# Ledger of designs, part 37: VHH binders against Formin-H (forH)

Target 1, 361 residues: Formin-H (forH), of Dictyostelium discoideum (Social amoeba) (q54n00r34to394)
Amino acid sequence: VSLNEIIDLDREFELLLDKLAIEDPIKRKQMQSLPDISKRTLLEQNKADIYRTVKHKGPIESFADVKSVISSINTKHVPIDIIKTLRIHLNTADRDWIQSFLDNDGVQPILNILKRLERNKNRKRKEHSILQWECTRCIAALMKIKIGMEYIASFPQTTNLMVLCLDTPLIKAKTLVLELLAAIAVTDRGHGAVLTSMIYHKEVKKEITRYFNLVQSLKIEKNAEYLTTCMSFINCIISSPSDLPSRIEIRKAFLNLKILKYIENLRADYNEDKNLLTQLDVFEEELSTDEQLNSQQGTQIGIEDLFSQISSRVTGTPSQQELITLMTHFQRMSSSNLGLGVWTLYNALANQLEDELKIHP
Short names: E, the ipSAE of ESMFold2; O, the ipSAE of OpenDDE; V2, 0.75 times the mean of E and O plus 0.25 times the DockQ between their complexes.

## First folded at step 13 (VHH; framework vhh_sonelokimab_d1)

Design x02 (from w03 with R57Y; at its last look DockQ between E and O 0.01; V2 from the best seeds 0.00; counts 0 for: pae E 11.6 > 2, grease 24.9 > 24.2, off the site)
Fold by ESMFold2, look of step 13:
Structure x02 (fold): chain B 361 residues (1-361), chain A 124 residues (1-124)
Amino acid sequence: as target 1 above (361 residues)
Amino acid sequence: DVQLVESGGGLVQPGGSLRLSCAASGFTFSSYAVGWFRQAPGKEREFIGAISGYEGYTYYADSEKGRFTISRDNSKNTLYLQMNSLRPEDTAVYYCATDRLWGYSHLTDEYDYWGQGTLVTVSS
């Protein structure tokens, strides 16, 4: 990078420190010693605030006192400016401060704000969505370092309250929640917690089946970043278990919700979005791979189970009519006096076809 | 309906021990956090501690650190509070509580379901 770009970054960061009212000379020097990538990240986070800037009302030393900070958020009604100030501090605090924050149960007041927002009859107000957004950004800040990630993944109510935030109309908050849940779901300890929380979401939000609202959002939402993140989350919870039966069972829930229809529509509507297309490819490739593994390791499967698997794949796609036509042929020939000979011939032809497709794709 | 019933209260001498029970019904006890509160005469209810439902993590108010132990027996749908080294200041009505969001809080208005309470008197 050029000298002018370096000088411009330092000047922009000084203006940010002024905007955030960080006036302690020692703290300002510490902030200016941050890597350039960190400075740019903080500038972008504050540029992306959509409603108002953070107003920091206390002296710098009072924000350095962990217990004073926790006390300020551990009340029945926490002003959004206090949560915004906390978010900024969590993104810039050193490891020792973060460890102390965790040790003094600082995460629980953040979760309590989310719980109160869920209980409020006016949950859909714009101000409540902004509070949800800032609280999830506080959680995200903690998850950026290892001790915070380990604490959040093991904390008893985190995933339950996070999944309830998926109702927010603020698309950036929905997207961040799914990113955080995916990060938790890839851990051994967190995967089961995320799956259990989706059952909790079904119970609290009175869904007819688990994942229903999540899959419906693939049709309803139009934001490409959200759609990519949603598919990435779905891929993460399916693929995280090492055992094949678990992956098949989780995936079956989504297949029964006809996710392949939504995937096909997304391919058509977002045919130039490489990030989304990659996630759609991951879903289908992992489905195909696990089906191949299942046939290699599996025992005899029942006719009804096999038909269910095939039906869930083709229903709602252009292939459906061709499959119906083919099965009508099978129906007519199933009553043939030729008996087993019919099925033996069909199998031979199918094997020939599959061998030809291998040679001449 | 969610029901919580405390028992085990009574008169105990200073320095003594007492174990309170909270019998739960009407919800999946093993899945939800449950907590203990107390209310001394003329005072507000105060948080003692809670135990999560998922892995049984316990959380205690700073003022009660080390003297009280919260446990649960999911096979009996019962929450326990073991109180040791009791003082006259521990005299209060003790309540168990739970909420519908699988969490805990030190704030009383975050809990939707409460027991009737059991009186503990630490005398003389």
Scores: ipSAE 0.000, ipTM 0.362, lowest interface PAE 11.6, mean pLDDT 79
Fold by OpenDDE, look of step 13:
Structure x02 (fold): chain B 361 residues (1-361), chain A 124 residues (1-124)
Amino acid sequence: as target 1 above (361 residues)
Amino acid sequence: DVQLVESGGGLVQPGGSLRLSCAASGFTFSSYAVGWFRQAPGKEREFIGAISGYEGYTYYADSEKGRFTISRDNSKNTLYLQMNSLRPEDTAVYYCATDRLWGYSHLTDEYDYWGQGTLVTVSS
């Protein structure tokens, strides 16, 4: 072995140590003391690193390296393993690295991938769904850290693209997206972002109304975990605002979509699922609480709104016919003094019933 | 049936080196990603690194970078873990795993098949 070969090996190995960001002098010394065969083995094995193609003089795990790798990939065919590697790194990287990643617009390449996938949605390949999922998982990894959460919550493009991912056939991916959106929604800045993104979703997906597809999922989907996550997301969106009018307005949209009917069905079908039932309870309890608060604040619920709410609750239930009968009676009742007397009797009965319900909840 | 069998574990002194092997059978080894995990007594199983099937890309946990190297020989259906500069903290049962659905992951719950593990003890 020529002296030049030995010198070259040592040099290459030092570069490897630099690339691996091994800065500890003790560790370096230990590594340098390895047999030449071991050094060669390490060099050879590290040639398979995904960052090999990046021409840089710094650590392989720098943001610049990641960005270079992602950007160097043909945008038409992004190997899924690259995104997977990024995901792994995002989950294991220290805060400083994550900060650097964010500062250098590291999220944008992920978003670009999502955009491309959305544009090519007509060619639904399993591979595309997986890639989309892995991108979502990268976002999830970022959101584990406060700085990442704040960044994502403040970047509307991110939430807009995330909501579009709800169309994926992968139930795990849909669930994850909803979980992430729920987490964003409970942040001060994130709530508005999520609401805006749901408007965006309506426009892009040509929904009849906001949240239509989401509520329909409660009707169509059978996966308990997903259903629970849907309800959790809905609860988060409704409950996050501190002001009562905002909560009422958001909830009204869901009520108009007959969510109560679907809740009833879910209770019947999933009566043993504690997680789902918990979320259903939260929805109903918060509804009740806000209704009570609203009544106390003298905000006159319009007669029409009240009827709409009652109708939404009773429609499709055995009580529907009874309500119709009552309403018909009220319709036929004269506005005379006698009619007013009858109304008074009904009110008295209602009050009595409310008192009884308080005693026997 | 998919089988993964780890070997090469044993007692080693601090600063020493050890090479673990994982023999794979029951599936097309070259087509799937495989990874190494370890579990120390009383601790959760932790990701060490993985290597992809087709591309042969490697990735490591930050904590193990530079000391541990993963490689594979597809002709032998064998995964390797070269461990250098071993420390007492490296004492654990080492597992190989494969994820045929998603490739490779740092999450233990995403791997479908696991070996029985091989014990590595680093002690003076």
Scores: ipSAE 0.017, ipTM 0.297, lowest interface PAE 6.7, mean pLDDT 82
ESMFold2 (binder alone), look of step 13: mean pLDDT 80; pTM 0.815

Design x03 (from w03 with S31W S52T E55G R57E; at its last look DockQ between E and O 0.01; V2 from the best seeds 0.00; counts 0 for: pae E 13.8 > 2, off the site)
Fold by OpenDDE, look of step 13:
Structure x03 (fold): chain B 361 residues (1-361), chain A 124 residues (1-124)
Amino acid sequence: as target 1 above (361 residues)
Amino acid sequence: DVQLVESGGGLVQPGGSLRLSCAASGFTFSWYAVGWFRQAPGKEREFIGAITGYGGETYYADSEKGRFTISRDNSKNTLYLQMNSLRPEDTAVYYCATDRLWGYSHLTDEYDYWGQGTLVTVSS
């Protein structure tokens, strides 16, 4: 390889990093440390005609071919080209082939690769980012069809590994992962899976709290598309539940992470980005709507939810001790008819107080 | 940049009333809880009360309940503290603060942004 070729590659790769909006110096350095072959692969993958240039020995005609290829991945060195080929095929395969792929645990080898990459990420990040991305793209390909989506959404290991991919230095890859997770989150079964995976992420990544890194990305990242996708994901996981208490609870976690501050900053910094602004608006509007609903709904909130809400509001306030005293009294109250009478008196008092508060706000 | 500017402080006689204002800028005022604190000479800063964003719920320290009233005008990005029946022990520098978090706190350490304060002196 001529020195000129190397120079050209490096230059092209730098441009690609720019295109991918990798601005963090640490991330850039990590990417620059990739082997030349990986850089070339990444460059090729980002070219518009990527599907045409893979000179594979032949079209993957059968699942048997795929299985053979995937089984070969258990080697210490997984060629990126193998996964790329799989991706291409998954994107073009018919429903029956995909079904066969799924039925024969075709997703598992992909997950195994992701798992391996995650375990080894602290040692040598040479080719793992690209490989991780290609694996994610395979998952994306599967999710294009209903059976694939359902499979992925129903397999907790998949979403768990996907959330771990959010640490990739590739902005496009992070974006894709979030897009996929958002898509999963809006499904009936997938919402719970995504939430669980975010808990998993907290534990594995040792986050201070759930969603911490995600919300911090709103502060740190500069790529508008990625930011938009972050917000979209957040909006999806908050808004997907049909019940108000669930939405409030999920949103509360984000609010506690000062997401509104970052939203404000984003609104100021990206005032011409319509897509991002739309997502910001959605967040604010949904917040407002749910607040209104919550105020109106003397809602049949389950007793447990109600207590949780009250506790959340009073904890750390001067009223905490008063609440504790009151709750202690309620705890000791008998379930007899006399006890019921006492409850009635408390309720009457509460109503009187509410009336008084209306008169003297 | 977040700015909080207190005003309305001054000399008042015991039993008198005073209304403090806090002008906020650099952030969406209506989103966030804002609170009042005071610090007397040689004493620690203490919580007076706070008002939440959106719903505008108010919370007060037990010691100040009934004498002080907190309100806000979101259209003017202003926080108010109405102080009645002032006492010499109310002499202090009064501060407004916000954390731009959802909710409020009575703990000074949980607030990120503070005004410069306004001096209130209650003396005959």
Scores: ipSAE 0.009, ipTM 0.235, lowest interface PAE 10.2, mean pLDDT 82
Fold by ESMFold2, look of step 13:
Parts: structure tokens; C-alpha cells; sequence
Structure x03 (fold): chain B 361 residues (1-361), chain A 124 residues (1-124)
């Protein structure tokens, strides 16, 4: 048995105890002291048993009755156990049950819980983070079928409350929220909703610019799964539009936040993480592809936009000072008595250099 | 074009193990859920399990009793199905599928893209 296999087992068993709502510290200690083979047996049995032996607690008599379920969660104080039970049922419910749940506004009580948690300044409490986590998992369960996804993607209140959850201290919840937002962003209706919600996030959280906290998290967070998911979300936002101008405009916001420097640092720090490296490659490859397409349509870009693009790529990198030096040469030569001839000469030299680098890199 | 290609099927003795692969192309693999289904001779296609996009939460049909494990390798654009403790009733053509959504469904008509299938035969 490897050390990694043992660590994974303990992690999975902790998640099982959380899933079963075994919160008594004495009981949790007893369960955690079981032999590894017993833990594996319980994990395998409970994966199958979750949907057959879920116990209903509190005022819910039957999960078959949609209106009773909604009434039970549409209160000021919803126990975490009830939300966990709802999550499990949403993952196994048939289409008709889900349709009825949506038709009776069942999503709104879940959103109301998230709204109350956002208003509570004690968001650092582990209990609040776990409730936020379970509410997000309920939304995820609804999104697994087309009618649920279309419902969620069509209601901006949902994405607005989801983006506010990005500031939770629980890394699992942040990661799931980004997964869900990316899933919404790849839909035709959902892309605009997610972009608008990120503006809402900026306004509510008083960000300097849209996406500031998101991009800063690439520097701050150390969890590779989160970093991969964050880059995947950013890639989804940029790449979902079919038109080049939209992709360039969205990408510019991230380039202005120095994302290329953070990508360089992530490649160095996580050089063996294939999943993260793949997402970093996607960002840079799509940037290069769109720049080539944009150059072929060269009369569509103004000089100010071009300067902004170059500055965004270079600012904060070792190349910044070299670019400044080069631009100083351009500034001095811009008043040359050769006029257009100066720029024609610079272009000819640049083309020759690029040709040489292709042959002798 | 979206393309899914299963491989790894074959003949296995009862109690044995087999690992199936599904190679994906023509879409951003890591963004979308992918699922495994099977169809035994003379029966309807049935859901085995699925893995969501973005870090891979998994779900399995109850009938598998924890014998099957789904995983994905996003660097290879490949979905895997590890099958253990195989029985003759597991004999079927196994398919991978996606609807290019983050979430999964146990319903076959929710999926727009299917592989051609790989045959698994469990017999002595």
C-alpha cells in the first residue's frame, strides 16, 4: 500500500462522514480509527447505498412531494442535513421531478440561503462554508440535465449569487463555483450572463477592475486543482464567442492584469502538473491564433489598441525595459527627415530578422 | 468534428478486470461531462456512470456495486472505465458519450455524440 493511496483513503473517508452528516466528534473519531480495509468497504457500500438509505430529517416527510421539499427549505433556518439530503435527491431525481422542482421555484430558496450567507460577515465559520458548499452542489445537480442547465443559465440572479461565492475561504467551494460558471459560460445564453455577473462582482466587492480578484488568485492560491479550474474558466470566457473581436476584447482584460506573468510563474512552479499545463497552453495557443487572424485583418485594429495589446504582454516581464528602450528609438526617429522612409526601413529590418529567426532560431 | 473512439474491449474470464479507454477529439475535452453506457444483446442501452467537466465529480449507476471506476486524463483527452470483478452479465458493447455540457445525465436521449463502441465478452 503506497503513502498516496493511504492519504487518498483518509480523504475519501472524511468526505463520506461529511456526506452522511456524522458530526458528533466522538463518533467521527471512532469511525476514523477503523482499519483501512473497513473504511474501503464502507466507502464502496455507501456509494451504492446513498440513494437507497437516505434518511429524511426535520419536517420533510417524503422527497417525492416537491412542494413539501420546497416548503422545508424555504425557511429562515435550514439545517445543513436537509440541504445535504436535497443534494443527494437532486442527483438521482427523474426529469419530471426536476421539472416540477423548477416550475415551483425550488431554486429560489437555495439562492436565498446563499444570499443570507453573503450578508453574514462571519463567512469564515466552517459551518457557513459547508452550507455554501452544499448549496452549490445542489445547483450542480440541477445543471446535470438539459432542462436544469437551461433554467440556471437563463436566470441572471443565479449567476450573480454564484460569483459572490468566489470569495469563500473554502477552496473546494471556490473550485466548484468556477466549474459551474464555466459550464454556464459555454452556453449561448449563459456566456453573457456570466460576463454581466463578473461586472456585478466588481461592483459589490469593490474591485479595481473586473476579474482582478480572480487573476490575483492565480498568484495567491497553491491548490493545483483550483488553479487548473480557474484557468479553464478564464479560457471558457475568452473562447466561447465565435467572433474574433469579442474574444480579443475579453482577453484584453486579462492581459491588462498581467496574466501572462502569472502563467509563466505557474509553469515553473507546477511543471509536472499535466492538467494545469494543458490549460496554460490553451490560453497562449488561442492568444497566438487570434493574433495571427487579427493581423490578417490588419486594417481593423487602431494604433492605440495595438499599443495596448503589446503593453499588456510585456508590462511586468523582463522584456519591459527592452521594449521601452526600443520605443525610445522609435520616438527619436519619428521626427526624422525621412518621414515614411523611417518606418519602411524599420519594417524591412523587422521582416529580415523574423526570416532569419525562422531559419536559425 | 466531435469524435469519440472506444478501445480496450475483449474477452475476459469471470472475476477478471478490464480497462476501457475513450479517445476524444474535436471539442475542448476538459470542459464537458462524458459518460459510459453499455448495451447487452437484446437489451436497451443502459447508463454505467459519468464524470463531469472541471475536476471530475463522478456518478455511478447503483447496479455496478462499486466494481467500476471512471476517470479522465485531460492531457491525453481520454476517458477511462476500470471494470473489476467482471461477470457474464457484464457482456455488452460499451459506449462513451457526451452532450457537450458540464453536467451528466443517465438518460440516453440527452447525449448528442456517441462512440462506435467496444465489445466486452465475459466468459470462460
Amino acid sequence: as target 1 above (361 residues)
Amino acid sequence: DVQLVESGGGLVQPGGSLRLSCAASGFTFSWYAVGWFRQAPGKEREFIGAITGYGGETYYADSEKGRFTISRDNSKNTLYLQMNSLRPEDTAVYYCATDRLWGYSHLTDEYDYWGQGTLVTVSS
Scores: ipSAE 0.000, ipTM 0.269, lowest interface PAE 13.8, mean pLDDT 79
ESMFold2 (binder alone), look of step 13: mean pLDDT 80; pTM 0.820

Design x04 (from w03 with T98A H106L L107S T108E E110D D112E; at its last look DockQ between E and O 0.13; V2 from the best seeds 0.00; counts 0 for: pae E 11.4 > 2, placed apart)
Fold by ESMFold2, look of step 13:
Structure x04 (fold): chain B 361 residues (1-361), chain A 124 residues (1-124)
Amino acid sequence: as target 1 above (361 residues)
Amino acid sequence: DVQLVESGGGLVQPGGSLRLSCAASGFTFSSYAVGWFRQAPGKEREFIGAISGYEGRTYYADSEKGRFTISRDNSKNTLYLQMNSLRPEDTAVYYCAADRLWGYSLSEDDYEYWGQGTLVTVSS
């Protein structure tokens, strides 16, 4: 069986679980662990009524007319049931219907709902979190097909509103948003959009620095699936650029937020969670690999920046006084009549020392 | 400060035409959604139509489609509403509105900035 066939079955089965309103994470995991033949049997038994389930009492009676659907969600107040019906239809609609939905600006009313939820004083109410969740799931359904993914990745308003959802109290919505943002970030056009949207998040939410709330969530949240997804997103935005300078720059923001301490705590607290530990390992291994590559390439760095890096590693450790003593020697010898010769000699001694340490570790 | 100023209102006869202008300052006009609303005497404010930000696509209320045309001139930072076949029921104060979140909406609550309004009176 191919990976595409496995992904298609799992996605179709997720749709069935949604249709059957099986939302308990434990029960969902149990159902997802069923043999593939059992999943296919359940899908076949339920295939005939998907269209009828989308049909419910309300202003929408048919999803064949794209413009009527868009009109029903392009209103001042949209009932949650209408958005749930739309979500179900988006997950089952054919490509031509979805193309027509995109062409008629069907995404904009969904985004307007998210905008209103962000600006409303009642945004912390349970009903508003559920509506936000359903709107996010509509976006996820559109991203199932390549044309929807390309549309979402090229439409900056979407990522801007999605990042604002990261502060929702509903953990499953927060988790889904991170999954979607990671998927966007691996695309050619989407990586920059996601990074720019995190600046927008900082501005709207009044963060001290970009990614502050995201990194803080690693301390605050206790849901292992969320923590794994959050670390996966962080790893994704760092690792997606092919060039080393870009990866170093992005990672620097997280290092300045002390993410390594949070990783240490997560490793201790979740020492048997294989999925989370894998993501923690990825972060630290990529950090180590890129530090080694950076050292080998000899990237140009200013004296002030280099000293700052050394100082930050040594300050508050026993090595601090030894570094001060060494710097005092450099200060005294900087006035030497040998000029460049002094620094050449210091470099030669340092290289000899490093060579000896490799031989006699 | 963001400012929106409507102009071009006045008295017209039934069946006549009128063009309203909305001059914008204090923001990059092409990156905002900009739209028109109206409020008739004794009625709630209602959506007429809008232009989305970067895309520049126009949207109209179903009841006004075909009679009203929205356009903008980004070089003048001005939005226009061309109204044709005017009726006495079109008598209202007309407002322009803008929102920095590039989309459009039918709801007045979704727009952050508003003009002062310009009165249009349709009567013989």
Scores: ipSAE 0.005, ipTM 0.388, lowest interface PAE 11.4, mean pLDDT 79
Fold by OpenDDE, look of step 13:
Structure x04 (fold): chain B 361 residues (1-361), chain A 124 residues (1-124)
Amino acid sequence: as target 1 above (361 residues)
Amino acid sequence: DVQLVESGGGLVQPGGSLRLSCAASGFTFSSYAVGWFRQAPGKEREFIGAISGYEGRTYYADSEKGRFTISRDNSKNTLYLQMNSLRPEDTAVYYCAADRLWGYSLSEDDYEYWGQGTLVTVSS
């Protein structure tokens, strides 16, 4: 048996393990330790089984095959096995096949399944969660390739539906969704998409504020991997913009949700988890860095930008009317010495309130 | 029962304006994105625009930007379509649609609820 044949077998077997989504390192190692004959048997069995569920004899190689798969997914009752088969194929398919898949709107049936599942959430069966997870894994498979990533990042419906999957009881699924969203967020086009989707999430889930449920997860969830992934996602969406004002604005939303308090608690509770601590450190370091930069650049937030920011925060809240009243008052104030006195009083009041808020967060 | 009822359609001269309304009932209107589609005779249904539920963010087809305006009144459970500078090519049945899980889709297949439509005829 030529060294090349052995190398090929090991490589193929690794790919099989990936296809089988065997993520446990211990299990992978055990599987890798199997005799070559066993590996070959498994490879042959899996080659046969993967394609048995698809009425088509052989690998999905033709355009006709792609259409058949898409058509099979677009049915009212999609068996989980079909989606699993699709996932497996998406993970191993060549670029041309993926391109054909995308060109023929292959993602849409997956999204339709996700939509349907979301609509039926009041009857969350374990089976539905698994199906949702498998759909997410299909998306993950697509995102492994550049063209797939670009497609997903440019398709708002995908990220919108992905964020809705964050309420799944399956911790692995939640973790995966956050990982994928983080990956999207670091792309030029994807950052905006993710932010928009978080707004969408607020709207659909009727959150009090943007990111509320995410930040609450830091308080409620106990899974270290998930927590790490949450923090990673948060760090990604904050740090992705190149401009300081954008980072400050995004971060401010999290700060307003008292994320620093939760970070403190996480440090205490997970002091031995290096991955989580790393993400916590990143958050704090970036915060500190940006604060320093902001202080140095004297970035006179243009009055217009400041108003835009305030408006965006207050719009749709009970505070909107209060802001309007306040602004109307400011508009009516004279530019006289008396007017300047009034501004000074307002500023003094604001400073006092800020000090009080520091004492009583 | 969920209902979407379009009104305001009719005959209008080229260059004229028309305002369509869609009255919604049977669901929490404010939680749904709502939008307008149209279908001309012998053509496929096409997306005009939509507005999100809570934030009221609008999205328009590129072909209709600037000429059509979509708005909503959640207190009245009503969606509006203001159409200006109408052309004979705008002759179509106009449909109101609603979707809770709106992903800025231009596809009619993604909308959950539909009205029966109102006919707009632009003719000299």
Scores: ipSAE 0.044, ipTM 0.514, lowest interface PAE 2.6, mean pLDDT 83
ESMFold2 (binder alone), look of step 13: mean pLDDT 80; pTM 0.822

